Miniprotein binders against q96jn8r1131to1294. Designs and how they scored, part 13

Target 1, 164 residues: q96jn8r1131to1294
Amino acid sequence: TLEFLENHGKNILLSNGNRTATRVASYNQGIVVINQPLVPQLLVQVRIDFLNRQWTSSLVLGVITCAPERLNFPASACALKRAAWLLRGRGVFHNGLKICEKFGPNLDTCPEGTILGLRLDSSGGLHLHVNGVDQGVAVPDVPQPCHALVDLYGQCEQVTIVNP

## First folded at step 11 (miniprotein)

Design W23
Fold by ESMFold2, fold request of step 16:
Structure W23 (fold): chain B 164 residues (1-164), chain A 83 residues (1-83)
Amino acid sequence: as target 1 above (164 residues)
Amino acid sequence: SKEEDLFKEAEEFAKLALEMLERGDYMYAAEYYLLAAEEALEAGNPELAFEYARKAIELAKKSGNEEFLEEAEELLEKIKEEL
């Protein structure tokens, strides 16, 4: 069963059997990681539960290939300078630097109730799903093993792991 | 070279900071300027690192994040040692 790891950002409170992550302070320190690596045919999905629209930017979604159980997370995922491929707004980022200007929808405008999904295809491509609809390949060659990551940044105050 | 690559990355982070500032996102703008400062310092350009760190501090004051501000000020003091 998919759960958020106990190793997470310091402003995160886990609940609901570690399937729900809530950012309980500030706008950052909200990194969470899914406990199982992505494998073909595994669709990891999270629902956006609560947003605070006073902030400009929202959650970041992506993957890391570092062993996540003992990793010392930075305050924000934008500072992950190694082994990270992230989706923020409409951009795709590798190790903190933008590699694609526009992919999929703008994550900063996704409303509460949006279900975001990540999966690998047979070629190692990382796919984004939005409300059950495949947005295509965000990153063509993700090293394995990798773990799904969510940064509950800014607007995003709570997400819950949901089944496909 | 590693120094040339780090300098280019510092400029890319500064560009990202400006993009976020255009959107009115002072928090991301400050975070990206701090990253730019760190890269510029590692690239051996403490003068540029100083300018980026000062920008990060200015923007951090608008966000009210005292923890970030302390981090940025510590970096600024480290940069001054290399000037």
Scores: ipSAE 0.803, ipTM 0.909, lowest interface PAE 0.8, mean pLDDT 92
Fold by ESMFold2, fold request of step 16:
Structure W23 (fold): chain B 164 residues (1-164), chain A 83 residues (1-83)
Amino acid sequence: as target 1 above (164 residues)
Amino acid sequence: SKEEDLFKEAEEFAKLALEMLERGDYMYAAEYYLLAAEEALEAGNPELAFEYARKAIELAKKSGNEEFLEEAEELLEKIKEEL
């Protein structure tokens, strides 16, 4: 079963059988990782449960390609300088640097109830899904194994893993 | 070279910081300036690192994140040792 890993950001409280992550303080320290690596055709989905619109930016979604169980997470996913492919706002980032200006919807404007999904295709392409709809390939060739990562940043205070 | 690559990454982080500042996102702007400062210091340019770290600290004070401020001030002191 898909759960958030016990190794997570310091402001995260896990609940609901480790399927719900809540950021309980500040605007950062909210990195969580799914406990199972992505395999071709596995769709990992999270629902945005709670937002606080006082913040400008919202959650980050992506993958890390290093082992997450004992990784020392930075305060924010933007500081992941290695082994990371991230979607933030409309941009795609590799190891902290922007590699694509616009892909998919603006994550900073997704409302509560939005279901965001990640999967790998058979070629290692990383796909974003929004409310069940495939948005296409964000990153064409992600190394395996990799784990889905969510940074409950800024606006985003709670997400829950949901079935496809 | 390794130093040249690090300088280019520092400039890219600074560009990201400016982008976030234009959006009024002081928290991300501060975080990106701190990343730029780290890269500039590793690239052997402590003068540029100092300028970026000072910007990160200024913006972070608007956010009120004491943990970030402590990290940024620690980096600033480290940079001063290399000037």
Scores: ipSAE 0.805, ipTM 0.911, lowest interface PAE 0.8, mean pLDDT 92
Fold by OpenDDE base, fold request of step 16:
Structure W23 (fold): chain B 164 residues (1-164), chain A 83 residues (1-83)
Amino acid sequence: as target 1 above (164 residues)
Amino acid sequence: SKEEDLFKEAEEFAKLALEMLERGDYMYAAEYYLLAAEEALEAGNPELAFEYARKAIELAKKSGNEEFLEEAEELLEKIKEEL
């Protein structure tokens, strides 16, 4: 089954069989990684459970191609300098740098209950899904194996892995 | 060269910091300036690193993240050793 790994940001508390991640302090140190690697046709989805409006920005969604079990997580996903492709706001980032200005909906404005998904197509393209709607290829030719990553940043304080 | 690449990355992080400031996001702005400072220092430009670190500290105070503030101040002290 899909679960968050025990190796996570220091402000994260896992619950619900490691399917729910809650950031319990500050606005950062909230990175989690899903245990199973992405394979073609596997749709991995998380639901935004709780937003704290006292903060700015929101969750980051993406993939890493390094071994997640031994990864030393930085305070936020923006500081991942290798093997990382991230969706933040409307931008796409690779190893900390912006590679696309505008893609899909603004993740910073997604309300509670929004279901966000990641899926690899047969060509290695990484797709973003929002409430079941395929937003298209965010990142082409993602190296495999790769793991889905969620950074519970800013407003986003809780997410849960959900079935498609 | 490696130093040139690091310098360019520092500038890119600083640009990202400015973008965050434009939307009033002091949290990410502080983090990006800290990254910029780290890269600038490694690039052998302590003067530039100093400027970025100071900005990170200022913004950290605005964001209210004391843990981050401490990290930025520690970096500033390292930078001062190379000035």
Scores: ipSAE 0.865, ipTM 0.935, lowest interface PAE 0.6, mean pLDDT 96
Fold by ESMFold2, look of step 12:
Structure W23 (fold): chain B 164 residues (1-164), chain A 83 residues (1-83)
Amino acid sequence: as target 1 above (164 residues)
Amino acid sequence: SKEEDLFKEAEEFAKLALEMLERGDYMYAAEYYLLAAEEALEAGNPELAFEYARKAIELAKKSGNEEFLEEAEELLEKIKEEL
């Protein structure tokens, strides 16, 4: 089954059979990674459970292509300068640098209950899904294997892995 | 060259820091300035790295994240050794 890896940001508490991640302190140190790589038929989905609107920015969603089990995570996903493709706000980032100004909805405004999904298409394109609706290709050719990553940053205090 | 690529990356992180600052996100602004400082130092430009690190420290104080502030201050001291 899909679970968050035990190797995660230091402010994360895993629960619900490692399918729920809660950031229990501060605004950062909230990176979690899904325990199996994406494959073409796999849709990885998380539900936003709790938000704290005192913060300006919210969660980051994306993939890493390096082995996650012993990776030393930075405090925030924006500092992943290698092997990372991320969605933040409406931007798409590769290794910390913006490669697309606007894609999909603004993640900083997604309410509690929003279900966000990631999958690869047959060409290695990374798709974002929002509440079951495919938003299109965010990144055209992601190297495989890759793992889905969530950074419970700022507003986002809890997410849960859900089935499609 | 590798140094020119690192310098360009530092400039891109500084642009991201300014974008976040304009949004009032002091936490991301500080993090992006720290990344810019790291890249400028690796590019062999400790003077630019110093300026970026000072900005990161200033903004980190607004965030209230003491651990990040300590990291940024450690980088600043390292940069001073290269000046």
Scores: ipSAE 0.789, ipTM 0.900, lowest interface PAE 0.9, mean pLDDT 92
Fold by ESMFold2, fold request of step 16:
Structure W23 (fold): chain B 164 residues (1-164), chain A 83 residues (1-83)
Amino acid sequence: as target 1 above (164 residues)
Amino acid sequence: SKEEDLFKEAEEFAKLALEMLERGDYMYAAEYYLLAAEEALEAGNPELAFEYARKAIELAKKSGNEEFLEEAEELLEKIKEEL
């Protein structure tokens, strides 16, 4: 069963059998990681449960390619300078630096109820799904093993893992 | 060289900081300036690192995040030792 790892950002409270992550303070310290690595047949989906529109930016979604169980997470995913491929706003970032200006929808404008998904294709390409619809390949060749990561940043205060 | 690559990365983080500042996202702007400062210091340019760290601190005060501010101040003190 897919769950968020116990190793997570300092401002996260896990609930609902570790399938729900809530950021309970501030705007950062909200990194969570899915316990199982991605494999081609696995679609990891999270639903945006609560947003606080007071903040400017929202959640980050992506993968890390190093072992997550004892990793010391930075305050925000933007500071992951190695082993990280991230989607923020409309951009794609590798190790903190932008490698694509525009891919898919703007994550900063996704409303509550949006279901976001990540999966690898058979070639190691990372796909974003939005409300069940494949948005295409964000990253063409992700090293394996990798784990799905969500940073409950800014607007995003709660997400829940949902089944496809 | 490795130093030239680190310097280019510092400039890219500073550019990202400016983009976020133009959007009014002081939180990300501060975080990107701190990353720029770290890279500039590793690139052997503590004067530039100092300028970036000061900008990160200024913006962090607007966010109210005391933990981030402490981290930024700690980096600034480390940079001063290299000046």
Scores: ipSAE 0.794, ipTM 0.904, lowest interface PAE 0.9, mean pLDDT 93
Fold by OpenDDE base, look of step 11:
Structure W23 (fold): chain B 164 residues (1-164), chain A 83 residues (1-83)
Amino acid sequence: as target 1 above (164 residues)
Amino acid sequence: SKEEDLFKEAEEFAKLALEMLERGDYMYAAEYYLLAAEEALEAGNPELAFEYARKAIELAKKSGNEEFLEEAEELLEKIKEEL
């Protein structure tokens, strides 16, 4: 089953069989990684459970290609400077640098209840899904194996892994 | 060179910080300036690192993240040792 790994940001509290991640302090230190690597056609989805509007920005989605169990997480995903492809707002980032200005809907404005998904296609393209709708390839040729990453940042204080 | 690459990365992070500032996002702006400072320091440019770190500290105070502020201040002290 899909779960968040025990190795996570220090402000994260896992619950619900490690399927729910809650950031219980501040606005950062909220990175979590899903246990199973992404394989082609596997759709991994998380639901935004709670937004705290005292903060700005929201969750970051992406993948890492390093071993997640031993990763020392920085305070936020933007500080991942290697082996990382991230979706933040409408931008796509690779190893901390922006590689695309506009892709898909703005993740910073997704309301509670929004279901966000990541899926690799047969060509290694990373797709973003929003409420079940394929937004297209965000990152082509993602190295495998890779793991889905969620940064509970800013407004996003809780997410839950959900089945398609 | 490696240092040249690090310097370029520092500049890119600083650009990202500025973009965040332009939209009023002090949290990410602070974080990006801190990253820029770190890269600049590694690039062998403590003067530039100092400038970025100061900006990070300034913005960290606005965000209210004490832990981050402490981290930025620690970096600043480290940078000062290399000036």
Scores: ipSAE 0.858, ipTM 0.932, lowest interface PAE 0.6, mean pLDDT 96
Fold by OpenDDE base, fold request of step 16:
Structure W23 (fold): chain B 164 residues (1-164), chain A 83 residues (1-83)
Amino acid sequence: as target 1 above (164 residues)
Amino acid sequence: SKEEDLFKEAEEFAKLALEMLERGDYMYAAEYYLLAAEEALEAGNPELAFEYARKAIELAKKSGNEEFLEEAEELLEKIKEEL
């Protein structure tokens, strides 16, 4: 069963059998990691449950290749300077730096109810799915094993892992 | 060199900060300036680190995140020790 790990950002509360993450304070300290590593053909999906529009920006979605159980999470995903590939807005980031300006839809403008997914293909390419539609390869040749990461940042205050 | 790479990384974070400011995002702008300050300090440029940290603090006050503000101020004090 896919769940969020107990090791998470300090402003996160887990519920619903650790399938729901809620950021209960401020706009950051909201990083969570999914327990099972991504393997080829496994589609991991989260649904945006609640947006607080008093803030700017929204969730960050990506993968990490370090051991998530022992990771000391920074306040936000942008501060992950190693072993991290992230999707934010329309950009792709690697270890904190932008490597692609425009990819897929703008995550900052996804409404509540949007289902976002990550999947590795047989070549190690990381695909983004939006409401069941494959947006293509966001990051080619991602090291394995890797874990899906969600940063509940800014507007995004709650997400839930959903089945494909 | 390692220091040169760190300096370049600091500059990249500062650029990201400016991009965030252009869209009115003081939260990420503050965070990126803090990252820039950290990298500049590691690069052996405490003067530049000081400038970035000061900007981070200024913007942090606008975001209302006291915990982050404290972190930025702690870094500033560390930078001052190397000036």
Scores: ipSAE 0.866, ipTM 0.935, lowest interface PAE 0.6, mean pLDDT 96

Design W23
Fold by OpenDDE base, look of step 12:
Structure W23 (fold): chain B 164 residues (1-164), chain A 83 residues (1-83)
Amino acid sequence: as target 1 above (164 residues)
Amino acid sequence: SKEEDLFKEAEEFAKLALEMLERGDYMYAAEYYLLAAEEALEAGNPELAFEYARKAIELAKKSGNEEFLEEAEELLEKIKEEL
């Protein structure tokens, strides 16, 4: 069963059998990691449940290749300076630095109800899915094992893991 | 060298901060300046770190995130010890 790990950002409250993450304070400290590592052809999806337009920006999606149970989470995913590949807005980031300017839809403008997915292909390519549509390879070769990461940042205050 | 690499990373984070400012995103801008400050400090450039940290603090105040502001101010104090 896919769940968020108990090791998470300090502003996160888990519920619904740890399948729902809610950021209950401020706009950051909202990083969560999914318990099961990504394996080829496994589609991991989260739904944006609630957006608070008081803030700017929105959730970050990505993967980490370090042990999530021991990770000391920074205030936001952008501060992950190792073992991290992230999708933010339309950009792709690696270890905090931008490696791609434009990829897929703008995550900052995804409305509530949007289902976002991550999937590794047989070649180690990380795919982004939006409402069931494969957007292509965001990261061509991701080290394994890796875990899906969601940063409930800015507007995004709640997400839920959903089955494909 | 590692120091040179850290310095380059600091500059990259500062660039990202500016990009966020251009979009009116003070939250990420503050965070990137803080990252830039940390890297600059590790690179052995406390003067540059100081500048970035000050910018982070300024923007943090605008965001209203007290915890982040505290973190930035603590970093600033650490930087001052190296000046």
Scores: ipSAE 0.864, ipTM 0.934, lowest interface PAE 0.6, mean pLDDT 96

## First folded at step 12 (miniprotein)

Design W37
Fold by OpenDDE base, look of step 12:
Structure W37 (fold): chain B 164 residues (1-164), chain A 83 residues (1-83)
Amino acid sequence: as target 1 above (164 residues)
Amino acid sequence: SKEEDLFKEAEEFAKLALEMLERGDYMYAAEYYLLAAEEALEAGNPELAFEYARKAIELAKKSGNEEILEEAEELLEKIKEEL
């Protein structure tokens, strides 16, 4: 069963069998990691449950290739300087640096109810899915094993892991 | 060199901070300047680190994040020791 790991950002409260993550304070310290590593053709999805318009920006999606159980989470995913590939807004980031300006839809403008997915293809390409629609390869040749990461940042205050 | 790489990374974070500022996003801007300050300090450039840290403090106040503010202020004190 897909769940969020107990090792998470300070402002995260897990519920619903650790399938729901809620950021209960501020706008950051909201990183969570899904327990099972991504394997080819496995679609991992989260639903945006609640947006707080008090803040700007929104959730970050991506993967890490280090051991998530031992990871000391920074305040936000943008501070992950190693073993991290992230999707934020329309940008793609690697180890904190922007490697692509425009990819897929703008994650900052996804409304509540949006289902976002990550999937590795047979070639190691990381795909973004939005409401079940494959947006293409965001990151080619991602090292394995890797774990899906969600940063509940800014407006995004709650997400839930959902089955395809 | 490692120092050169750290310096370049600091500049990249500062660029990202500026990009966020252009969008009116004080939240990420504060965090990026904090990162930039940390990298600049590690790169052996306390003067640059000082500038970035001050910006981080300012923006942390604007964004209302006490934790980032505290971290930036602590970093600033460390930087001052190396000036």
Scores: ipSAE 0.877, ipTM 0.938, lowest interface PAE 0.6, mean pLDDT 96
Fold by ESMFold2, look of step 13:
Structure W37 (fold): chain B 164 residues (1-164), chain A 83 residues (1-83)
Amino acid sequence: as target 1 above (164 residues)
Amino acid sequence: SKEEDLFKEAEEFAKLALEMLERGDYMYAAEYYLLAAEEALEAGNPELAFEYARKAIELAKKSGNEEILEEAEELLEKIKEEL
């Protein structure tokens, strides 16, 4: 089953069979990774459970293409300067640099209860889903294997993997 | 060259810092200036790296976060050794 990997940011506590991640301190050190790589037809979904509105920015969602089990995560996903394709706000970022100004909804405004999903298509295109609705291809041709990542940054203090 | 690419990336991180500053997100603005400073230093431009690191310090102070302030101050001291 899908779980958050035991290797995670230092401010994260895992619960609910490692399907729930909570940032318990500060605003950062909240990177988590799903324990299985994305494959075509696998939809990885997380629900935003708790937001702290004191901050301006919220979670980051995306993929890394290096093996995550022993990776030394930076404090924030914005510092992933290699092997990373990330969605922040409405922007799409590759290795820390913006490659698309506006894609999908603004993640910084997603309320509690929002379900965010990542899926690869058959061409290696990375799709964002919002509350079950496919937003289209955010990133074409992502190298495989790749691993879904969430940074519980700023506003975002808790997410849960949702699956039947 | 690698140095020219690093210099261009430093400028892009500085642009991202300014975008976050315009939003009033001082934490991201400081983080992006720190990245810009690191890239400028690696590009062999310690004068530019110093400028970016000082900006990161000022924004870290406005954010009230001591961890990124410490990181930015440490980078500034490292940059001074290259000046």
Scores: ipSAE 0.748, ipTM 0.884, lowest interface PAE 1.1, mean pLDDT 92

Design a10x
Fold by OpenDDE base, look of step 14:
Structure a10x (fold): chain B 164 residues (1-164), chain A 83 residues (1-83)
Amino acid sequence: as target 1 above (164 residues)
Amino acid sequence: SKEEELFKRAEELAKKALKLLEKGDYWRAAYLYLLAAELALEAGNPELAFEYARKAIELAKKSGNEYLLKWAEDLLEKIKEEL
């Protein structure tokens, strides 16, 4: 079953069989990683459960290829400078470097209830799904194995892993 | 060897880039060529890296992607130091 790893950001509290992550303090230190590595055709989805509108930025989605169990998480996913591919706002980032300015919908403006998904295709391309709709290839090639990462940042204070 | 593996991976990425280019997907193709260039350089083949980087620059310009263009230009300068 899909669940968040116990190794997570300092401000995260896991519940619901580790399928729900809640950031219980501040605006950052909210990184969580899903236990099962992404494999082709596996759709991993999380639902935005709660947003705190006092902030402007929201959650970051992506994947990492380093061992998540031993990772010392920084305060935000944006600080990851290796083995990381991230989606923030409408931007796509590789090891902290922006590689695309405008991709898909703006993650910073997704309302509560939005279901966001990540999926690898057969060629290793990373797809973003929004409410079940494939938004296209965010990153054309991601090394495997990789793990889905969610940074509960800014507005985003709670997410839950949901099944397709 | 490690270098051989890097070389093979670079070629694979370049092939993928070409497929994307055929579909008119310039920025994603540029990205892949950049990755290929970096791998080629690491594999000790600056000549190949140079070719991939040049292609990345071309495609970055076509896509209007200033981020990839900067990456490509910076990488090209680094490659030239190894030639």
Scores: ipSAE 0.874, ipTM 0.937, lowest interface PAE 0.5, mean pLDDT 96
Fold by ESMFold2, look of step 13:
Structure a10x (fold): chain B 164 residues (1-164), chain A 83 residues (1-83)
Amino acid sequence: as target 1 above (164 residues)
Amino acid sequence: SKEEELFKRAEELAKKALKLLEKGDYWRAAYLYLLAAELALEAGNPELAFEYARKAIELAKKSGNEYLLKWAEDLLEKIKEEL
């Protein structure tokens, strides 16, 4: 079963059999990683459970190809400068560099209850799903193995892994 | 060798970029050409890197993606130092 990995950001508390991640302090130190690597047949989905709208930015989604079990996570996912592909706001980022201004919805405005999904296609394309709807390829040719990552940043205080 | 592996990977990316071009996906094709150019340069083949970077510039312009265009232009200048 899909779970958040025990190695996570300092401000995260895992619950619900490690399928729920809560940021319990501050606005950052909230990186979590899914324990199973993405494979073409796997759709990893998380539901936004709790938001605090006094922050302006919200969660970041993405993938990393570094081995996640022993990685020392930075305070925010945007500081990942190697082996990372991220969706933040409407932007797509690779290793800290913005590569697309506008893809999919604005993650900073997604409401509580939104279900966000990540999967690889057979060509290595990273797809975003929003409430079950495929938004298309965010980034082509992501290497395997890679792991889905969520940064419970700013507004986002809790997410839960849900079945597709 | 590491150089042979990098070269093979660069060619693989360029082939994928062509498939995206055939589907009309210009900015993602430009992105893959940029990755291929970086790998070709690391593999010690600056002539191939130059070819890929020029293609990436063309496609970034066509797609209106100014972030990829800046990356591609910067990379092309770096590649010219190795020609």
Scores: ipSAE 0.504, ipTM 0.814, lowest interface PAE 2.2, mean pLDDT 91

